# VH-VL binders against a5use3: the designs that were tried, part 28

Target 1, 222 residues: a5use3
Amino acid sequence: MVIHAIVPVKELHRAKQRLARVLDAHERRALSLAMLNDVLVALSYSPVSRIIVIGRDVETGHTARAHGAAFVIDQSAALNDALHQAAADIPDHAAALVAPSDLPLLGAEDVIALTCISGDKPGVAIAPAHDGGTNLLLVSPVVGWTFLFGPDSLTHHIAAARQRHLPVHLLRLPHLERDIDDIDDLIWLAQQPGDTSAQRLARMFLERKGAQLWQSSDMPPH
Below, E stands for the ipSAE of ESMFold2; O stands for the ipSAE of OpenDDE; V2 stands for 0.75 times the mean of E and O plus 0.25 times the DockQ between their complexes.

## First folded at step 11 (VH-VL; framework fv_rovalpituzumab)

Design b2 (at its last look DockQ between E and O 0.84; V2 from the best seeds 0.74)
Fold by OpenDDE, look of step 11:
Structure b2 (fold): chain C 222 residues (1-222), chain A 117 residues (1-117), chain B 107 residues (1-107)
Amino acid sequence: as target 1 above (222 residues)
Amino acid sequence: QVQLVQSGAEVKKPGASVKVSCKASGYTFKSYAMHWVRQAPGQGLEWMGWINTYTGKPTYADDFKGRVTMTTDTSTSTAYMELRSLRSDDTAVYYCARDVGWGMDVWGQGTLVTVSS
Amino acid sequence: EIVMTQSPATLSVSPGERATLSCKASQSVDTYLAWYQQKPGQAPRLLIYDASYRATGIPARFSGSGSGTEFTLTISSLQSEDFAVYYCQQWYDWPYTFGQGTKLEIK
């Protein structure tokens, strides 16, 4: 199965607005880019054949290119429109993997697991979010598919798959289900195992702000 | 070579409509949004709106809402801008320009629209 | 809408000298700012994007700086072909408004 990954990226100045009480604009941008970096790293080590990043920011483009990903200029503020735009260059017979840029704990193993449950046959594999949304979506083939991200997107994507008589596979990935929206989320992120770019940045931010809740030796450099 | 070629100059009466075309070449038309910007004689640049060339969905500046219609023909890689209910202060050079997310990197040569009684 | 204000309206500088143009935003636009050059009878040309990046083919003597509400376009050593009108434009939010322009003329 040939898989093309699509990474939609929100405009950086509009990203992580819920963190505005905790992080300034620069910090929010940095965090968003760090998360994008982490997603791209994960995808790079996964069995995807091509990575397509869609967005409008210069830094997003730079980050995409730095990882060898294609960069598509987003013409729409609507996520699903952007996804369709990005999918336009994907061969009809190929699969599309949608991986949002705000999954700081995404690993290659997650993508591999999703591809494994889907198999080589036509079908849809979904990693659902905790709120009924969609964290990851793998569709094979991509031709004729309509992206339905948004509220209750899990239900909508399942329905779409059934309408097309495609089997649906669900994969729970708990480490991807928590959104980073407040100080508690940042603390949570910082306390998770691993050393992603987003985690390191979160740790740095927390240290800077005096929230030194460290469980391990994973302290930022002084 | 990437270029935008616009239709020729227009002379219109007040109350009439004008439709300016912008033909794109040298790149994938549907991969870049198209902006329309006008410039009155001796004045600055004014953003009118833009159109998503993939979906065909336009977004207009408030000052032009109700009077402007932006469309595309993907088969000919051409963008169109129609301005209705023309008045004297609509006299300007109208430009189409390709969007690259953080700027307009390619411009048409401009189309002079003169509105006079 | 975000109002962009350029200053001065006209700047007179001798060839070979340094020119500094200012652009101010009514609210923060982060680094979402572009600079354009327009010569008489021609369409504008993109010079700088994201406040500080030179567009393709733009000479190194052109540089942009700034963030938030204050931005500067600098031409380190003016050439004869640099005398034109310069516009800034914010890309933070639509409408993507332009400044009123600065005319750079020869002293």
Scores: ipSAE 0.834, ipTM 0.914, lowest interface PAE 0.6, mean pLDDT 94
Fold by ESMFold2, look of step 11:
Structure b2 (fold): chain C 222 residues (1-222), chain A 117 residues (1-117), chain B 107 residues (1-107)
Amino acid sequence: as target 1 above (222 residues)
Amino acid sequence: QVQLVQSGAEVKKPGASVKVSCKASGYTFKSYAMHWVRQAPGQGLEWMGWINTYTGKPTYADDFKGRVTMTTDTSTSTAYMELRSLRSDDTAVYYCARDVGWGMDVWGQGTLVTVSS
Amino acid sequence: EIVMTQSPATLSVSPGERATLSCKASQSVDTYLAWYQQKPGQAPRLLIYDASYRATGIPARFSGSGSGTEFTLTISSLQSEDFAVYYCQQWYDWPYTFGQGTKLEIK
């Protein structure tokens, strides 16, 4: 199976806005780039044959090039339009893997597991998020596929696969269950095992702000 | 060599329409959005809108909505801007410019449109 | 809509001297700012992007700085070819608005 990974990256100034209450613009920018770095490292050690980063920032392009990924300028603000734009360069019979840039706990073994569950046959493999979304999407073949990321995207992608007569495989990856969108997600990331670039930043930010964030004996469980 | 070559100058009466072309060469046309910017004589730059060259979907500045149509022909790598219901204050040089996400790095030579009775 | 205000409207400076041009945004645009140079009868030319990066082929005497709401273009040793109109443009959010321009002229 020939797999082309697509990593869509939101404009850095618009990313992680819910964290603005605790992180300034430079900190949010650094966190977003660290998460992108972690995703690209994981993909580079996986069976993908090509990585396509699509975004609209100078630093996103520099990060993509540093990992040997192609960089495509995003012409739209809409995630699904950006995914279709990036997929235009993927050969019709190849597979597309969509990996959001905000999965800093992604490992190569997760991608390998996703490809194995599909059995190298036409089909759709999904790693669901806990909120009804999609953390990873592998579609084979990519030709004719409509990306439907957003609210309830798990349900929408299952329906799209059935319309194309493609079998659907679900793979639970608990360490990828959350996007990092708010302070509770940042705390969760810092508490997980591992030492990704995003985790190191999250721990550093929380340590510098600990008296302001963690002032109770009823701290969240691990 | 990346180039944007625009159609020639136009003289129009009030109420008419004008269609300016912008032919791209030296790069993959569908990979970069295209802006349209105008400049009245002695004035600054005014952004008119933008077209996604992959989807063909335009976005127009509010002042031009209802009067402007931006299109592409991917087979000829050409962008078009049509401005309808021309007024004398539409007299300007009209530019196309390539979007690279953080600036307009290549500009057409400009097309003078003169609206005169 | 984000309003970009340039100052001064006209700046008179002698060749070999330093010019400092100002651009102010009505709200923060982070570093999402471009500068353009336009000579008479020509299309604008991209000079600086992302507040401080020089575009390809732009001489080192041009430098950009600033973030948030206030930005500066500096030309450290003016050459005769540098006398032109300069525009800033924000790339933070569409519509991607321009400043009204600063004319740099020979004193």
Scores: ipSAE 0.588, ipTM 0.825, lowest interface PAE 1.9, mean pLDDT 90
ESMFold2 (binder alone), look of step 11: mean pLDDT 94; pTM 0.942

Design b3 (at its last look DockQ between E and O 0.86; V2 from the best seeds 0.00; counts 0 for: pae E 4.0 > 2)
Fold by OpenDDE, look of step 11:
Structure b3 (fold): chain C 222 residues (1-222), chain A 117 residues (1-117), chain B 107 residues (1-107)
Amino acid sequence: as target 1 above (222 residues)
Amino acid sequence: QVQLVQSGAEVKKPGASVKVSCKASGYTFKSYAMHWVRQAPGQGLEWMGWINTYTGKPTYADDFKGRVTMTTDTSTSTAYMELRSLRSDDTAVYYCARDIGWGMDVWGQGTLVTVSS
Amino acid sequence: EIVMTQSPATLSVSPGERATLSCKASQSVDSYLNWYQQKPGQAPRLLIYDASYRATGIPARFSGSGSGTEFTLTISSLQSEDFAVYYCQQWYDWPYTFGQGTKLEIK
């Protein structure tokens, strides 16, 4: 199965606004780009054939290109419209994997697991979010599909699949279910295993701000 | 070569409508949004709105809402801007410009619209 | 809307000299600030995007700096072809707005 990954990226100045109490605009931008980087790294090591990043920021474009991903200019700033735009170049018979850019703990194994559960037959595989949303969506084939991201998107995507008589596969990925919206989330991210770009940045931010609550030996280098 | 070619100058009476065309070439039309910007004689630049060339959905500046309609014809790679209920202060050079996400990198040559009684 | 204010309205500089143009935003626009050059009878040309990046084909003598509400366009050594009107534009929020322009003329 040929898989094309779509990575929608929110405008950087609008990203992670909930963290405004903790992080300044520059820090939020940096964190968003770090998360994008982590997602792209994960996808690069996954069985996807092509990565398409869609957004509007020059830094997003640079990051995409640095990873060998195609960059598509978002014309609408609406997620589902952007996804349809990005999917326009995907062959009808190919599958589409939607991976938002704010999944700092995404790994190649997660994508592999999702592809494995879906198999080589037509179908929809979803990694649900904690709030009833969608963290990952794999659709095969992509032709004729309508993206329905937003509130209760899990239910909406399942319904869409059923309307098309496609089997639905669900894969819970707990490490992807926590949003990074406040200081506790940053601390959580910093304390998780691994050394992603977002984790390193979170650790650095926490150290800088005096929030030195470390449960691992992974300290930012001085 | 990427270029935008606009329709010729127009002379209109107050209350009339004008429709300016902008033909794109040298690139995939549906991959880039199109902006419309006007410039009154001796004045600065004024953003009028833009249109998603993939979906055809326009977004207008508040000052022009109700009077402007932006459309596209993907088969001819052409964007259109219609301005209705023309008045003297609508006299300006109207530009189409390609959106690259963070700027307008290619501009049409401009279309002079003169509104006079 | 975000109001963009450019200064000075007119700047007179000799060829070979340094020119500094200012653009101020009524509120922070982060780095979402572009500069355009317009010569008489011509369409504007993208000069700088995202506050500091030169567009394709733009000479190195052009540089942009700033963030938030204060931005500067600098031409290190003015050439004859650089005398024009320069506009700043914010892309931070809708509607996109332009400054009123700075006319760079020969002293």
Scores: ipSAE 0.804, ipTM 0.901, lowest interface PAE 0.6, mean pLDDT 94
Fold by ESMFold2, look of step 11:
Structure b3 (fold): chain C 222 residues (1-222), chain A 117 residues (1-117), chain B 107 residues (1-107)
Amino acid sequence: as target 1 above (222 residues)
Amino acid sequence: QVQLVQSGAEVKKPGASVKVSCKASGYTFKSYAMHWVRQAPGQGLEWMGWINTYTGKPTYADDFKGRVTMTTDTSTSTAYMELRSLRSDDTAVYYCARDIGWGMDVWGQGTLVTVSS
Amino acid sequence: EIVMTQSPATLSVSPGERATLSCKASQSVDSYLNWYQQKPGQAPRLLIYDASYRATGIPARFSGSGSGTEFTLTISSLQSEDFAVYYCQQWYDWPYTFGQGTKLEIK
């Protein structure tokens, strides 16, 4: 099948706001771009035929083009509207893969696994999040699909697939269960095996800020 | 190649409405939001709002909310701005401008709206 | 809303000299700051976007700098065509707002 990946990217100044307690705006922007870079690297080594990045920042566009991805300007800043906007240029017969920009441990093998369990036939493959959400969504064909990311999105996407008479395949990918949204996630990311761009930045930021940052995540309530 | 052409000058009485058109050419209309910006004679630029050309959903600056309506006609690649309950201090040049995400890169020629008794 | 304040209101400078225009935001706008040039009888033209990037066709004598709340537009060697009004504009948050303008005029 022909797979077009969509990578939605929120406005960088609004990303990772909970990290503002420990990272300044420049550091948070750099981390968000590093995570996007890691996702684009993973997708570029997967069976994806085309990558579409949708966002609103000049640096997001530069990062997308550096990886040979198309860049679409997001007019809405609402996730599902942005996904529909990006999908408008995907051929009717093609599949869409939605990959969030903040999964820095995403690998090409994860994408390959999703494509293998869905086969080369119409269907929906989902990597669930631990909280009832959706980490990865592969839908084939994309024409007529309604993206329903948000609270309870796993349930909503399964229902949407059944309404279209599409088989649903679920693939649990535990290493993707944790989005990087707060200080505990940043510390967790720094501690994981590997050497992604986001991991290198996380380790550098934590080292620059010293043991205070590490211990603040373990600090008892008082 | 990329061009925004606005409707002609308008003269209105206080309390009337005006609708300014902005026809786009040379690019995919639905791919870029459209801003509306006005400039009173001898004054600075004032952002009025913008419209999502894919969904048709506008966002208005607070000073104009309740008096302004922004719409599009995608079949003609045209954006519209209607300002109601005109006052004499609404006399201005009204511009449309294409949004490229990080700036307004192409502007219409401007439409002078004069509000006088 | 975020108030953008430009200074000076008018700047008188001789051709060939350097001009420095200031823009201050009432709160941080990160790097989400643009500069526009407007010549008499014309629509504005985008000069600088995202604080420091030159738009297409803008000569190298124009440069932008700053982040957070304080921004500067510098014109390193003024040409006769550079005498115009300059506006800063933030696009960090709704509503987008312009500064009141700095008129650059021949001394």
Scores: ipSAE 0.358, ipTM 0.749, lowest interface PAE 4.0, mean pLDDT 89
ESMFold2 (binder alone), look of step 11: mean pLDDT 94; pTM 0.951

Design b4 (at its last look DockQ between E and O 0.92; V2 from the best seeds 0.81)
Fold by ESMFold2, look of step 11:
Structure b4 (fold): chain C 222 residues (1-222), chain A 117 residues (1-117), chain B 107 residues (1-107)
Amino acid sequence: as target 1 above (222 residues)
Amino acid sequence: QVQLVQSGAEVKKPGASVKVSCKASGYTFKSYAMHWVRQAPGQGLEWMGWINTYTGKPTYADDFKGRVTMTTDTSTSTAYMELRSLRSDDTAVYYCARDIGWGMDVWGQGTLVTVSS
Amino acid sequence: EIVMTQSPATLSVSPGERATLSCKASQSVDSYLAWYQQKPGQAPRLLIYDAKYRATGIPARFSGSGSGTEFTLTISSLQSEDFAVYYCQQWYDWPYTFGQGTKLEIK
């Protein structure tokens, strides 16, 4: 099976806004780029044959090209529209793997596991999010597929697969089931095993906040 | 070579409409959004809006909403901007420009629209 | 809408000298700023994007700096072809507004 990965990336100034109470704009931008880097590293060591990053920032494009990924300018703010735009460049009978840019604990072994449960046969493999969403989606073949990311996307993607007579395979990957959206998520990320770019950055941010508390009573602006 | 070629100059009376075309060549038309920008004589640049060339969905600046329509024809790689209910202060050069996400890297040559009675 | 204000309106500088053009935003636009050059009768030409990167084919004498609300375009040694009107434009959010322009003239 020939697999093309799509990594959609939100405009960096719009990303991780819930962290604005804790991290300034520069810190949020750095975290978003670190997460993208971690996802691209994981994909580059997986059996995907091509990586397509779709986004709208100069530094997103630079990061994509540094990993040998193609970069496509996102014309839309809507995730599913961006995915369809990127998928237009995928051959009809190839598979598409959608990997969001905000999975800092993604490893190549996760992608390998997802591809193994689908085999070389037509079908849909999903790593669910714990909130009823979709963390990873592998669809084979990509032609005619409708991306339905968003609230309750697991249910919507299962229904879409049924309408197209494609078998569905679910793979629970608990280490991918937590979004990094607030201070508790950063603490959780810092505490997990591993040494991803996002983890190193989370640990550094939390160390600075501890040092700031010891040296001053003032809290940084969010 | 990436190029945007616009339709020729037009003279219109107040209350009329104008439709300016912008033909793209040298790149994949559906891969880049298209902006429309105007410039009144002796004045600066005014952003009018843009169109998503993959979906055909436009976004308009508030000052033009209700009077402007932006469309595309992907089979001819052409973007269109129609401005209705023309007034004398709509006299300007109208430009199309290719979106690259962080700037407009290629511009059409401009189309002068003159509105006079 | 984000208002972009350029200063000065006109800058008179001798060839070979350094020119510094200013652009201020009414709110932070982070690094999302482009600079354009326009000569009479011509379309604008992209010079700088994302505040600091030169567009393809732009000579090294052009440089951009700044972030947040204040941005600068610097031309380190003016050439005869550099006398034109310069516009900044924010790319933070639509409407993608332009500054009113700075005319760079031979002193």
Scores: ipSAE 0.718, ipTM 0.864, lowest interface PAE 1.2, mean pLDDT 91
Fold by OpenDDE, look of step 11:
Structure b4 (fold): chain C 222 residues (1-222), chain A 117 residues (1-117), chain B 107 residues (1-107)
Amino acid sequence: as target 1 above (222 residues)
Amino acid sequence: QVQLVQSGAEVKKPGASVKVSCKASGYTFKSYAMHWVRQAPGQGLEWMGWINTYTGKPTYADDFKGRVTMTTDTSTSTAYMELRSLRSDDTAVYYCARDIGWGMDVWGQGTLVTVSS
Amino acid sequence: EIVMTQSPATLSVSPGERATLSCKASQSVDSYLAWYQQKPGQAPRLLIYDAKYRATGIPARFSGSGSGTEFTLTISSLQSEDFAVYYCQQWYDWPYTFGQGTKLEIK
């Protein structure tokens, strides 16, 4: 099965706004790019044939190209529209894997697991998010598919698959289910095993903030 | 070669409408959004809006909402901008320009629209 | 909308000299800023994007700097073909507003 990965990337200045209380704009951008980097690394070691990054930021484009991924300029702020735009270049018979850029703990093994559970036959494989969303979506074939990311996207994608008489496979990946939205999430990320770019950056930020907040006691002890 | 070729100059009366075309060549039309920018004589550049060439969905600047319509014909790789209820202060050179996400890298040659009684 | 203000309105500089053009935003636009050059009777030409990157084919004498609300376009050594009007544009939020332009003329 030929798999094309699509990595939608939100505009960097709009990304991780919930972290604005903890991280400045520059730090949030850096974190977003680090996460993108981690996703691209994971995909690069996975059985995907091509990676398509879609976004509007120069640095996003640079990062994509640095990893040998194609870069598509996003013409819409709507995620599903962007996904359809990116998928337009995927052969009809090929599969599409949607991997958002904010999955800092994504590994190649996760993608492999998703592809294995789906098999070589037409079908939809989903890694659900904790909140009823979709972390990963694998659709084979991509032709005729409608992306339905957003609230309750798991249910929507399952319904879409059923409407097309496609089997649905679900794969729980707990390490991907936590969003990075606040200081506790950053601490969590930093404390997970591994040494991704996002983890290193989180650790650095926490150390820096810890040094700065040493007086405020808002940070856990080193 | 990537280029945008616009329709010729127009002379209109107040209250009339004008439709400017912008034909793209040398690249995949649906891969890049199209902006419209105008420039009154001796004045600066004014962003009017843009259109998603993949979906056909336009987004207009507030100053033009209700009077402007942007469309595309993917079969001919052509973008259109229609401005209605023309008035004298609509006299300007109107440009189409290709979006690259962080700038407009290719521009049409411009279309002069003159509104006079 | 974000208001972009360029200064000076007119800049007179001799060939071979350095020119510095300013662009200010009414609020932070991060690095989402482009510079354009426009010569009489011609369409604008993209010079700089994301505040500091030169567009394809743009000479090295052109450089952009700045972030947030303060931006600068610098021409290190003015050539005869560089005398034109320069516009900045923010790409941070809709509408993508332009500055009012700086006319660079021969001293």
Scores: ipSAE 0.817, ipTM 0.904, lowest interface PAE 0.6, mean pLDDT 94
ESMFold2 (binder alone), look of step 11: mean pLDDT 94; pTM 0.949

Design b5 (at its last look DockQ between E and O 0.89; V2 from the best seeds 0.78)
Fold by OpenDDE, look of step 11:
Structure b5 (fold): chain C 222 residues (1-222), chain A 117 residues (1-117), chain B 107 residues (1-107)
Amino acid sequence: as target 1 above (222 residues)
Amino acid sequence: QVQLVQSGAEVKKPGASVKVSCKASGYTFKHYAMHWVRQAPGQGLEWMGWINTYTGKPTYADDFKGRVTMTTDTSTSTAYMELRSLRSDDTAVYYCARDIGWGMDVWGQGTLVTVSS
Amino acid sequence: EIVMTQSPATLSVSPGERATLSCKASQSVDSYLAWYQQKPGQAPRLLIYDASYRATGIPARFSGSGSGTEFTLTISSLQSEDFAVYYCQQWYDWPYTFGQGTKLEIK
């Protein structure tokens, strides 16, 4: 099975806004790019044949190219529209793997596991998020598929698969289910096993913040 | 070679409508959004809006909402901009320009639209 | 909308000299800033994107700097073909507004 990975990337200045109380704009951008880097590294070691990054930032493009990924300029602020745009050049018979850029703990083994449960037959494999969303989506074939990311996207994607008479495979990946939105999330990320770019950056940020004697402005909103 | 070729100059009366075309060549039309920018004589550049060439969805600047319609024909790789209820201050050179995410790298040659009684 | 203000309105410089053009944003636009050159009777040409990156085919004498609300376009050694009007444009938020332009003329 030929798999094309799609990595949608939110505009950097709009990314991780919930961390604005903790991290400045530069730090948030750095964190976003670090996460993108980690996702691309994971995909590079996975059985995907091609990686397509879609976004609008120069640095996103640079990062994509540095990893040998194709870069598509996002024409829409809507995630699903962007995904369809990115999928437009994927061969009809090929599979599409959607991997958001904000999965800092994504590993090649996760992608391999997802591909294994899906098999070589037509079908949909999903790694669900904790909130009913979708962390990873593998669709084979991609032709005719409608991306339905957003609230309750797990249910929506399952329904879409059923409408197309495609089998659905679910894979729980707990290490991917936590969003990085506040200081506690950063601490969590820093404390997880491994040494991803995002983890290193989180550790550095925390050390820096600690050295500055945590200010009230560094606390996440309640 | 990547290029945008626009339709010819137009002369219109107040209250009329004008539709400018922009034909793209040398690249995949649906891979890049198209912007429209105008420039009144001796004045600066004014962003009017842009259109997603993949979905066909336009986004207009507030000043033009209700009077402007942007469309595309993917079969001919052509973008269109229609401006209605023309007035004298709509006299300008209108440009189409290709979006690359962080700038407009290819421009049409411009279309002069003159609105006069 | 974000207001972009360029200064000076007109800049008179001799060939071979350095030219410095300013662009200010009413609020932070991060690095989402482009510079364009426009010659009489021609369409604008992209010079700089993301505040500091030269577009393809742009000579090295052109450089952009700045972030947030303050940006600068520098031409290190003016050539005869560089006398034109220059515009900045922010890409941070809609509408993608332009500055009013700086006319670079021969002193």
Scores: ipSAE 0.853, ipTM 0.921, lowest interface PAE 0.6, mean pLDDT 94
Fold by ESMFold2, look of step 11:
Structure b5 (fold): chain C 222 residues (1-222), chain A 117 residues (1-117), chain B 107 residues (1-107)
Amino acid sequence: as target 1 above (222 residues)
Amino acid sequence: QVQLVQSGAEVKKPGASVKVSCKASGYTFKHYAMHWVRQAPGQGLEWMGWINTYTGKPTYADDFKGRVTMTTDTSTSTAYMELRSLRSDDTAVYYCARDIGWGMDVWGQGTLVTVSS
Amino acid sequence: EIVMTQSPATLSVSPGERATLSCKASQSVDSYLAWYQQKPGQAPRLLIYDASYRATGIPARFSGSGSGTEFTLTISSLQSEDFAVYYCQQWYDWPYTFGQGTKLEIK
């Protein structure tokens, strides 16, 4: 199976808005780029043949180039349109793997597991998100596929696979099911084993916030 | 080489329409959105809108909604801008420009549209 | 709509001197700011993108700086070919608006 990975990246100033309560715009931009870097590292150690990053920021393009990935300018503000745009350059017979840039604990072993459960046959393999969405999608062949990420996308992708008479395989990957949307998620990320770029930033941000909280209270820092 | 070549100058009466073409060469047309920008004599640059060349879906500046239509023909790598219900203050040079996400890196030579009674 | 305001409207300066052009946004546009040069009878040319990166082929005497709402284009050691009109444009959100321009004239 020839697999082309697509990594869609939201405009950096629009990313991680829920973290604005604790991170400024520069910090959110840095976190988004660190997460992208971590996803690209994971994909580079996986059986994918090509990585396509699609986005609209100078630094997103620089990050893609640094990993040998192709970079496509996103002409749309919509995720599914961006995915179809990126998929247009994938050969008809190849598989597409969609890996969002906000999966900071993605590893090559996750991609390998997804390809193994699908086999070398036509089909759709999905790693569900915690909210009824889709964290990873592997579709083989990619020709004729309609990407339906968003609310209830797990259900929509299963239905799309059934309509194309493609078997569906589900692979639950609990470490990918948690979004990084608030301070509790940053704490969780910092506590997980590993030393990814996103984890290092999460630990640094939390240390600075902890120092500020302790300086503004009667209790001394740890 | 990467270039954008626009159709020739037009002279129109008030109330007429004009359609300006912009033919791209030297790159893959559907990979880059196309902007349209105009400039009245002695005036600054005015953004009119852009078109997604992969989907054909345009986005228009508010001042031009209802009067402008932007389209593409991917088989000829050509973008089009049509401006309807022309007024004398629509006299301007109209440019197409390639979108690279953070700027317009290649511009057409411009098309002068003169609206004169 | 994000309004881009350039100052001064006209800047008179001698060749070999330094020019400083200002662009102010009505709200933060982060670093999403481009600068263009336009000579008489020509299409604009991209000079600077993302506030501070020079486009390919742009001489080092052109530099951009700023973020948020205030941006500066600096041209050191002005050459005769640098006397033109300069426009800023925000790329933060559509409509992608231009400033009204600064004309750089020979003193």
Scores: ipSAE 0.646, ipTM 0.844, lowest interface PAE 1.6, mean pLDDT 91
ESMFold2 (binder alone), look of step 11: mean pLDDT 94; pTM 0.950

